# Designs tried in a protein design chat: VH-VL binders against Protein FAM180B (FAM180B). Part 30

Target 1, 160 residues: Protein FAM180B (FAM180B), of Homo sapiens (Human) (q6p0a1)
Amino acid sequence: TQPHAGQPMDSTSVGGGLQEPEAPEVMFELLWAGLELDVMGQLHIQDEELASTHPGRRLRLLLQHHVPSDLEGTEQWLQQLQDLRKGPPLSTWDFEHLLLTGLSCVYRLHAASEAEERGRWAQVFALLAQETLWDLCKGFCPQDRPPSLGSWASILDPFP
Below, E stands for the ipSAE of ESMFold2; O stands for the ipSAE of OpenDDE; V2 stands for 0.75 times the mean of E and O plus 0.25 times the DockQ between their complexes.

## First folded at step 18 (VH-VL; framework fv_masavibart)

Design u2 (from u1 with heavy chain T105V; at its last look DockQ between E and O 0.54; V2 from the best seeds 0.00; counts 0 for: pae E 8.2 > 2)
Fold by ESMFold2, look of step 18:
Structure u2 (fold): chain C 160 residues (1-160), chain A 121 residues (1-121), chain B 110 residues (1-110)
Amino acid sequence: as target 1 above (160 residues)
Amino acid sequence: QVQLVESGGGVVQPGRSLRLSCAASGFTFSKYAMYWVRQAPGKGLEWVAVIWYDGSNKYYADSVKGRFTISRDNSKNTLYLQMNSLRTEDTAVYYCARHSYTSDVYAFDIWGQGTLVTVSS
Amino acid sequence: QSALTQPASVSGSPGQSITISCTGTSSDIGKRKYVSWYQQHPGKAPKLMIYDVSNRPSGVSNRFSGSKSGNTASLTISGLQSEDEADYYCQSYTGHNTYVFGGGTKLTVL
């Protein structure tokens, strides 16, 4: 068919390598507005006015492209984190991804209708918490002494 | 090519049960959340139930909670609604419907032609 | 439970424009973008006409448009034709996997 025009354009990127993460107080405001799971298993911001702000659009992008939407994707991300245990601390972007994935597990745990399914998500959340502790320790602890999760086990399995 | 076909409607007495089926074709059924929506004769549309794409979660309107059960068999491309303890107020045409094309849209983009359930003494 | 409020009926002549309103609260319309509209001809299944307040699915005429102001969503049909005679329902996703429909509006083309 016809024809061509000389149009300059900029490259844009979706995914890893986005701009500097938001300040913690902005993230707390967005999370306070509430997140919910949709029927496709993705988190989104309930309040459209907040979702349309610049910080809200950034959070939406992180949730859509960096936070897994199902258990299989979450386990795959967890495996990648475990492979990075002895390396340098996670980038700010990867750490945000880890925290938001953990938050996603809490929402999925509360959405689950059966105890077996709640147990699946609770176990994945525990392992993500373990990775979080390891990463936080990298800046403050010797790499040869990872944090113990044994004393944390009771947090995941409530009992009388 | 995309189709949803309901079956299993009929006339029943209050307190009885019916099981509705919805056969899906022309799309990857296991990728979509599915819904039941009903319409009483001469009345408007009322949402009844939803089931997530993998069957992991199910939600119901308050008017049917505890009496109706939504389920799916992704290997057979079939959606189900088990309706127990039927009441005269449950008399309606029951439609199955598919979630829209995107996860950020909560609309029903494909509908079956419906199956009539009549609950009368 | 709250329901969305629509006028029971609206009428117009061929070629005119008409608007159907759908009024709710801040929590079910005002702060929501997940508002949709369905057309239903007698004896037929509903058809999605508008989603996300103002977007048209493929195959829906550009004579149909949607908007929202405050707690009211609106469906506008321009250039009315006889085939537009149908019932119209608004719908919103109100969070927590729940949905609400309006009571429906019967459009008569004179």
Scores: ipSAE 0.012, ipTM 0.586, lowest interface PAE 8.2, mean pLDDT 79
Fold by OpenDDE, look of step 18:
Structure u2 (fold): chain C 160 residues (1-160), chain A 121 residues (1-121), chain B 110 residues (1-110)
Amino acid sequence: as target 1 above (160 residues)
Amino acid sequence: QVQLVESGGGVVQPGRSLRLSCAASGFTFSKYAMYWVRQAPGKGLEWVAVIWYDGSNKYYADSVKGRFTISRDNSKNTLYLQMNSLRTEDTAVYYCARHSYTSDVYAFDIWGQGTLVTVSS
Amino acid sequence: QSALTQPASVSGSPGQSITISCTGTSSDIGKRKYVSWYQQHPGKAPKLMIYDVSNRPSGVSNRFSGSKSGNTASLTISGLQSEDEADYYCQSYTGHNTYVFGGGTKLTVL
């Protein structure tokens, strides 16, 4: 009996309630309450009550189905962001996705027990941060060039 | 049948090392996080160590941190516990336990029979 | 981490219903739904009886039920049978891939 690979839940049906971001204050409260990585590499909201709220459920769905759970998926998302760099500013949803992916990287970086894995997550985080700045600078920064985070990437090595 | 079988237990002196093994069968070993749990004679259960499904992350109880190393070989369907600098308080039956695969379930659904480690002078 | 608090022992007669309590804190049982119960017969490995406060794995008797209120989880065994005589351990997820166990409760069937 082949293990039924969970059919990718049709992204279309989950898509309607996930399209509109929650108020920034609500998202902040959710994130402030804390996240955690389980033994399967999945991010969860720590507080069950909070996770059971409508905003919490939305965030849960984003973390489970939209935020990459591995380095490869994160790198793929990063590549897509880089491809969009010359285009218009990201949609609110894509920007939220970028931020959550960055946050996910931080948790993974911190959770990583091996130096190599930490280094990889740190690198990806730095690159995502750069993409965030790039997007934010669109139409505001001189020549649409954000400042380089190169000097900050070196600070992200928590274990010199 | 889903099964875990521990081995490598025995009697050792304090300060010595021992390596435990846990052979998994009947399931896709590489999909599951694995735990070591120990039980001192006549005592309760104590979590010892965890390793992620891919071996990427490891965590230890404070009582064994720096002395024990959890590892796995997914190609061999085997979990390991390297125990160094053993102490008398490490005397216990050591169980390997499978963490549930189901998302949002945090329990040990499969246990081995355990292997006894006795640390005595 | 401090062990969850369980009574050292409980007893009941065949056919009775007994309840075993497991008290934690707001950082474990109070915070999450991830409370599990294990049955352990002498010289045997623990067996999962309840997960996520109240869910039974396949093959576990419906005589076993779980609940939670505040920082206290409870295991109820209805229609007590001689084979239920065992040690029972509660477990809670504490975050960061770690767990805490209760001290265990010895159930005696009189």
Scores: ipSAE 0.400, ipTM 0.786, lowest interface PAE 1.3, mean pLDDT 87
ESMFold2 (binder alone), look of step 18: mean pLDDT 89; pTM 0.912

Design u3 (from u1 with heavy chain T102P; at its last fold request DockQ between E and O 0.19; V2 from the best seeds 0.00; counts 0 for: pae E 3.1 > 2, placed apart)
Fold by OpenDDE, fold request of step 22:
Structure u3 (fold): chain C 160 residues (1-160), chain A 121 residues (1-121), chain B 110 residues (1-110)
Amino acid sequence: as target 1 above (160 residues)
Amino acid sequence: QVQLVESGGGVVQPGRSLRLSCAASGFTFSKYAMYWVRQAPGKGLEWVAVIWYDGSNKYYADSVKGRFTISRDNSKNTLYLQMNSLRTEDTAVYYCARHSYPSDTYAFDIWGQGTLVTVSS
Amino acid sequence: QSALTQPASVSGSPGQSITISCTGTSSDIGKRKYVSWYQQHPGKAPKLMIYDVSNRPSGVSNRFSGSKSGNTASLTISGLQSEDEADYYCQSYTGHNTYVFGGGTKLTVL
């Protein structure tokens, strides 16, 4: 009697719910309720009840699987965004990913206990902000050149 | 076998320094946040310090802040605690503890045997 | 941070069921599911017995169970045995990478 090979859990069903963006108001409420960083650098929804909701579960999955948990992954995402700079505006999904990554940087910047690490996150955050501006400016700004945030990046003195 | 082994404990005078080590084996050390937890004789458990898996972030209990430094060498699978300006109230068994993985579980799943630090004049 | 509140001691006879309470606040036990319990025998390191309020690590007896209501977590030990005599500590995650322990409970098996 050959042991029945457990049917691979159809990974397709989990994927469909992640691609549909939640209503902006719902996402705002989720983010406003607060996130927290754990000791592994993973972002979590602070309110467990909220995290258990359908939108909360979606955000949890995004934070766990799509939002980079380290500087290297964030830099890689930044590079991809830069490569997309000359293309069409980001999809709603990619734009959401960009915003969540930016938010992640804010938490990491705040949590950073070492000045060097704080400086690195500040730099990446500034660059992500630049990419956000670039995307938002596509088709709307003169010459498709967003203003440089370079002067603003200098305000983020990594050594306050 | 998954194991943590503390070393470096001993008897020291107040104001002196001591460095503790914790050797990890049987798991991928670099994937885990590590904690120091201490226990004074006949007392409860007190967390002392935490270091993230990559060493990027460190946090300390108020009782040791500015005096103790947690660090790690992932290439050597070793956790450290540099203790400066030791006080009599720092007398305790010091444990290294592994934070559970994945991160959705918040517990210390592996503990060392502990090393005794005695600060006595 | 103030330690979680545990009874200093509890006792029971072999075969009985005992419960150890751990009371925190709305910022720790009341806020999150991250309550753990540790067993510590004299001269030994703590051992994880329960995590996430009610989950048992591999190798922990099913005689140990955990629950939570409001700001109070509970460890229940059923079918009490002599080897269960130990100190028990609750722990809760308090956010920002920090934990708080209970003061510990000495369990005596009569």
Scores: ipSAE 0.440, ipTM 0.813, lowest interface PAE 1.3, mean pLDDT 88
Fold by ESMFold2, fold request of step 22:
Structure u3 (fold): chain C 160 residues (1-160), chain A 121 residues (1-121), chain B 110 residues (1-110)
Amino acid sequence: as target 1 above (160 residues)
Amino acid sequence: QVQLVESGGGVVQPGRSLRLSCAASGFTFSKYAMYWVRQAPGKGLEWVAVIWYDGSNKYYADSVKGRFTISRDNSKNTLYLQMNSLRTEDTAVYYCARHSYPSDTYAFDIWGQGTLVTVSS
Amino acid sequence: QSALTQPASVSGSPGQSITISCTGTSSDIGKRKYVSWYQQHPGKAPKLMIYDVSNRPSGVSNRFSGSKSGNTASLTISGLQSEDEADYYCQSYTGHNTYVFGGGTKLTVL
């Protein structure tokens, strides 16, 4: 067989750079296009065209290999994050993984059919959000006096 | 050691119903989408139905839609096919099959040995 | 549903290479990444030989290879052996949880 001209159109169109995880604008575009759960409960990019791009393929691998797909796996990852609270800020890779895991919880919360399951996903999401805020505080807080997340919650205002 | 074992096949008259079972072992059943695929005697393979890992979504080939119902009981590691309003063209060996890993391969990596359903008068 | 087109039979001599074709449309083959091949011996369940057009599962001989060009997927068996005599089916995932098989090809080893 011979290759058909134009088969890898999107890869050709974007130039196929060796870009790695510091393109948050591309991440927002992929997430805005939409994710969905597949037949085995894994998140994947709904738009096949975007999924075939280099950033789309990277996100697919992250979602499939690094983001837990059930409560037990998510709780285990949460425990690992909690064990790292007193250490240095998370690497860019681990922080991205934390955010994607939180996003996964939102999709699974929405998909859950039982109130008990919804409550468990909501609880895990809230804890992941707390870990996110804690890690961000490491970059802004003096190491000898880190703030309590509870007291900082009263400072944060909602923005519509 | 992964195994799928079908049961419930037999001879039945047109218009009647039959329920097939598929017992799974050697893997975490609740993590996998499951399938029914059939093969009429001397003929090729035909996809029949799929059910998602948690049972939330079910899809059918047009030839069986409205007559067949796929279901699963994850606590019993068992897949089912309820076949109603059977027709002579439903005569086939029915295989259960497992979705291959990783989830984006959309292929069937483990098959049972099949159970024969014969619809005749 | 519709079936993908395969030749009814192919044959080859031991040691030879043979190719089995699987032809569809752009919507069921040409644009699809998820094309698979199955081997079925008489009285046995099918066995997955190729997935994602060209990938081999663990434990499948490297004598089996897959490719796709345009609307045709191909399974190639090199170094043909008597135990390769079987029926072969292509399968595509056509999106929206829908699957289609080819009509099957009987391989005879002469």
Scores: ipSAE 0.301, ipTM 0.704, lowest interface PAE 3.1, mean pLDDT 83
ESMFold2, look of step 18: ipSAE 0.272; ipTM 0.650
ESMFold2 (binder alone), look of step 18: mean pLDDT 90; pTM 0.929
OpenDDE, look of step 18: ipSAE 0.407; ipTM 0.791
ESMFold2, look of step 20: ipSAE 0.216; ipTM 0.656
ESMFold2 (binder alone), look of step 20: mean pLDDT 91; pTM 0.930
OpenDDE, look of step 20: ipSAE 0.431; ipTM 0.799
ESMFold2, fold request of step 22: ipSAE 0.235, 0.197; ipTM 0.647, 0.627
ESMFold2 (binder alone), fold request of step 22: mean pLDDT 90, 90, 91; pTM 0.928, 0.929, 0.931
OpenDDE, fold request of step 22: ipSAE 0.338, 0.386; ipTM 0.780, 0.793

Design u4 (from t4 with heavy chain K65Q, light chain N55K; at its last look DockQ between E and O 0.47; V2 from the best seeds 0.00; counts 0 for: pae E 7.9 > 2)
Fold by ESMFold2, look of step 18:
Structure u4 (fold): chain C 160 residues (1-160), chain A 121 residues (1-121), chain B 110 residues (1-110)
Amino acid sequence: as target 1 above (160 residues)
Amino acid sequence: QVQLVESGGGVVQPGRSLRLSCAASGFTFSKYAMYWVRQAPGKGLEWVAVIWYDGSNKYYADSVQGRFTISRDNSKNTLYLQMNSLRTEDTAVYYCARHGYTSDTYAFDIWGQGTLVTVSS
Amino acid sequence: QSALTQPASVSGSPGQSITISCTGTSSDIGKRKYVSWYQQHPGKAPKLMIYDVSKRPSGVSNRFSGSKSGNTASLTISGLQSEDEADYYCQSYTGHNTYVFGGGTKLTVL
């Protein structure tokens, strides 16, 4: 994209490199209104022009390889995240996986036609959101006071 | 040999109910989304309903919403269409169709022979 | 529901080429990757001839080809034969688990 067009820069900073950023405006278009669930349970980029960009191809690979297509796979990933609560913050790659899996739950919740299925996906989404808050809180929050999403989860629950 | 076989069609009066079945063989039924597609005599194709591979989601054409129910039993390799409150406009050949398995096959690659439903008074 | 526009009929002589058009909107065709074509002989089930705009399933003759330009998809049949006489339907995946069909085109081989 134009943000990655070659402008020379001599960096004098020390302490590590930054990953090359995604083209933020293209990524926001993809996430905001650019995804759909297909009948195989895969998140799919609607606009082929956006899908052919470098951010679009990267997002497609992430969705294909790291986002579970069913409830059981999502619950398995959730268990792994819960096992990692005591460790360091997730890698950038694993954190993106967590966010995309949460996004997938929102799409499945929206797509679900039966109230029981909506309830199951809403519950999983709430737990993934809690893991997201937990990971963001690592290094800043006391271990004995984990973040909570309790009251927010009720907004998504079709069965109080 | 991959095969889909519909059954349960017939002649019924308006307002009555009918249940269609589609028996699948020769492939792993639980990996595929399934559609019902209909064709009125002398007319074109119209999708009716879809059910995801695991039964987790179902969608219907506006013309049948609230009257038809799609379902599947993956242990019996069978797709169903429950048709309630039938109208003369529902008269058609009803096909079950398999949605392609891969991300490159967004199409109906296998069709049954169809079963005729006639709604007339 | 038929939202895609196809000609009601086309005809051609044996050995010639014909093209059947399928026109929709940007959201039905122009921005869509998954456009398909079906052949249906009288009294028979439809058969998939082209998927993904231009891909051909195994067992389908290379006389059948598909393309897309703007909001119009096209099916081209070269070397017409009498067995090609049938109804042809285009189809597009329009997202949100839905498909739309064209109204169908009757091909007559003269």
Scores: ipSAE 0.012, ipTM 0.605, lowest interface PAE 7.9, mean pLDDT 80
Fold by OpenDDE, look of step 18:
Structure u4 (fold): chain C 160 residues (1-160), chain A 121 residues (1-121), chain B 110 residues (1-110)
Amino acid sequence: as target 1 above (160 residues)
Amino acid sequence: QVQLVESGGGVVQPGRSLRLSCAASGFTFSKYAMYWVRQAPGKGLEWVAVIWYDGSNKYYADSVQGRFTISRDNSKNTLYLQMNSLRTEDTAVYYCARHGYTSDTYAFDIWGQGTLVTVSS
Amino acid sequence: QSALTQPASVSGSPGQSITISCTGTSSDIGKRKYVSWYQQHPGKAPKLMIYDVSKRPSGVSNRFSGSKSGNTASLTISGLQSEDEADYYCQSYTGHNTYVFGGGTKLTVL
């Protein structure tokens, strides 16, 4: 009797509740409470009670299903962001996704035991940060050019 | 059948090195984080080291940090523990353990039978 | 990290129900749902009996149950049998890919 592979939870029903961002204050509280990266490369909310709240469950779903869990997926998301650079400001959802992806990179950077892996996550984080600035500068920065984070990227090498 | 089999234990002098192996079978080894857990004679269980499913990240207990190295070869379905600078307090049965019953399970669901390491003068 | 606190020993008669406590802190048992229990017979490897506070792996008897209140987890064994005589260890996830074990409890079936 083949173990019934659990039917993939119909991704369609989870989609509706994820589209509306939580209040920034709520997201801040969730993130401030802390995340952790498990041995399977998944980000989790540290506090189980918090994770069980509606906002917590939403964040959990974002972290598990929408925030890339690997470098390749993160780079793909980065490429999409770069392609959107000349367009209008990001949607609230896309912007949130960008921020959470950046945050994810920080946790992965910190967790990385190998220098090469750390370097790769640091690089991607720097590029995501640049995209964040680019988006925030749309309509506000002279000539729509964000400041370069080039000097800051060198600081992200925590392990000379 | 899902199985873990430890090997490489023995009697060694302090300061020497030993390498343990754990052969996995009956499951997709590369999908699971693996742990080493030890148990000194007549004592409790102590976590020793962890390696991620892809080998990308490794963590160690403070008691073995800088002396032990965990590694894996997913092509061989084998987990390793290189133990250097062995001490008498490292004397224990060493178990390899698989992490997780499910993807959201933070437990060791499969254990080997263990291999005894004795560090004595 | 300090080991979780377990009683050194518990005893019960066949058919009775016994409970083993495991006390941690707000940073381990109190914070997370990741409490597990292991049974270990003499000279054998530990066996997972309970995970996620109260979940049983396949093949584990329904006589074993787990619960948590505050910083204390509990393993209850109902209908005690001679085969239940073993050492029992609790475990908790402590974050950052690390775990802590209890000191173990020796269960004697009288």
Scores: ipSAE 0.360, ipTM 0.773, lowest interface PAE 1.3, mean pLDDT 87
ESMFold2 (binder alone), look of step 18: mean pLDDT 90; pTM 0.924

Design u5 (from t4 with heavy chain K31R, light chain K33R; at its last look DockQ between E and O 0.36; V2 from the best seeds 0.00; counts 0 for: pae E 8.5 > 2)
Fold by ESMFold2, look of step 18:
Structure u5 (fold): chain C 160 residues (1-160), chain A 121 residues (1-121), chain B 110 residues (1-110)
Amino acid sequence: as target 1 above (160 residues)
Amino acid sequence: QVQLVESGGGVVQPGRSLRLSCAASGFTFSRYAMYWVRQAPGKGLEWVAVIWYDGSNKYYADSVKGRFTISRDNSKNTLYLQMNSLRTEDTAVYYCARHGYTSDTYAFDIWGQGTLVTVSS
Amino acid sequence: QSALTQPASVSGSPGQSITISCTGTSSDIGKRRYVSWYQQHPGKAPKLMIYDVSNRPSGVSNRFSGSKSGNTASLTISGLQSEDEADYYCQSYTGHNTYVFGGGTKLTVL
């Protein structure tokens, strides 16, 4: 066994090296400008080049595998959230799931052509928004008093 | 077996209307987007229209916007194409087609046999 | 707004490999994942041969393959057989619920 002498490398001479870039601007761009419902009712990233980025691939997986694609699945998730209301705050994963499911409801509400279907999506969205506010408020808000939604009455009424 | 069968084609004069039907069987129709694609005699394929799985959204090629209406009845497993103000350029075999294997597959994996529409004086 | 460009015809002998091109713009082909190919024999409905640029549906011979480079998608048929003589169409989903076909290519097996 023979040890080999190595030369120490001056890390100061490395101009920052390769590091994971922060991608909050790309993520916001993906969420605010680049999503659409596809012809099968699944929420998709429209720009395939953005979808191929690292944050785009992560978001695509979340949307395809973890966000309910229909009303029944969304209602089941809502029931589970309501059952957890009195527990600790949601994990980061479950909170992301809640936010993305709420976002999906907005797109489906906008796409619905029938007033009855639009009303059902609006109701589910409002309840998901209430659960979101409740979870954000855990540890700060009084027990038995969920946060007010404010002026959200028109989103609950399909015939304003 | 998975099958699509078009009907309602025929010979009509310019300016008249015609309605095509496409009967689906062997799969859960209400889970799939559906398409109309046409082919003029001796010519290539041309996309005509798409309707989403639940009928919520409809989109058309520019050549037929305002004249054609795609619709579906999921309770009857049937796709429709209402063709108004027909022109001689609309003469074609009309195919119905099913959206591909997954929600993010934008290909037509099942086709009907086609129905011929002839628009002439 | 613009059709995809395919050669009008291509020919080959049995056992050869043939490539059919499909050229568009960056917005029609270059940036698109959803490019497909269809085979159509005379008097028959089209049949899906390739989807998502390079995927083969089950039941399609492995002699058919697809690829894309820049703004050109390609269908390659190896080991040509007389049954491959048909018209071939490329198609792209160009976003915004819009679908575009190429003009078609007649393959002749000599």
Scores: ipSAE 0.012, ipTM 0.563, lowest interface PAE 8.5, mean pLDDT 80
Fold by OpenDDE, look of step 18:
Structure u5 (fold): chain C 160 residues (1-160), chain A 121 residues (1-121), chain B 110 residues (1-110)
Amino acid sequence: as target 1 above (160 residues)
Amino acid sequence: QVQLVESGGGVVQPGRSLRLSCAASGFTFSRYAMYWVRQAPGKGLEWVAVIWYDGSNKYYADSVKGRFTISRDNSKNTLYLQMNSLRTEDTAVYYCARHGYTSDTYAFDIWGQGTLVTVSS
Amino acid sequence: QSALTQPASVSGSPGQSITISCTGTSSDIGKRRYVSWYQQHPGKAPKLMIYDVSNRPSGVSNRFSGSKSGNTASLTISGLQSEDEADYYCQSYTGHNTYVFGGGTKLTVL
């Protein structure tokens, strides 16, 4: 009897409730409460009570299904962001996704046991941070050029 | 049938090293996080270590941190526990266990029969 | 990490219902749903009986049930049978990829 591989939850039905971001204050509270990486490399909200709330469930879905869980997926998302660099400011949803991906990188960086893996996550995080600044500077910075985070990327060797 | 089989236990002197193995069969080993749990004679269960499904991350109980190393070879369907600087208090039956039903269940659903490690002078 | 607190022993007669408590803190049982229970017969490996507070694995008798209130999880065994005589351990996820077991409870069927 083949173990019933849980039917992939139809990604289509989850799409409607995820499009509107929660209030920034609510997201801040959820994130402040803390996240954790499980043994399968997935991010979870630490507090079960918070995770069971409507905003918590939304965040859970974002972290599990939309935020890349590996370096390759993160790099792909980064490339898409870079391609959008010359365009208009990101949508609220895309911006939220960018921030959550950056946050995910921090947790993965911290969890990484190998120096090489830490270095890779640090690099990707720095680049995502740069994209965040680039987006925020659209229409505000001279020639739409954000300040370089190059000097900050060198500081992100978090754990000697 | 899903099975875990521990080996490598024995009698060793304090300060010596021992390597345990756990052979997995009947499931896709590379998809599961794996655990070591030990039980001293006549005592309760103690979590020892966890390794992620791909071997990328390892965590240890404070009692064994710096002395024990968990590892895996997914090509061989084998889990390992390298035990260095063994102490008398490390005397126990050592079980390998599989991560539970879902990624966030945090239960040990399959256990081996255990292998006895005795550290004595 | 300090072990979860269990009674050292419980006893019951055949057909009775018994409950084993497992008390943790707000950092383990109180914070998360990740409480599991294991049965261990003498000289045998532990067997998972309950996971995620109240879920029963396939092949485990419906006489076994789990619950949680605050920082205390409970295992209830209804219709006690002689084969239920064993040691029972609770276990919790404590976050940051760490785990803790209870001290164990010896169940005697009288």
Scores: ipSAE 0.335, ipTM 0.758, lowest interface PAE 1.2, mean pLDDT 88
ESMFold2 (binder alone), look of step 18: mean pLDDT 90; pTM 0.932

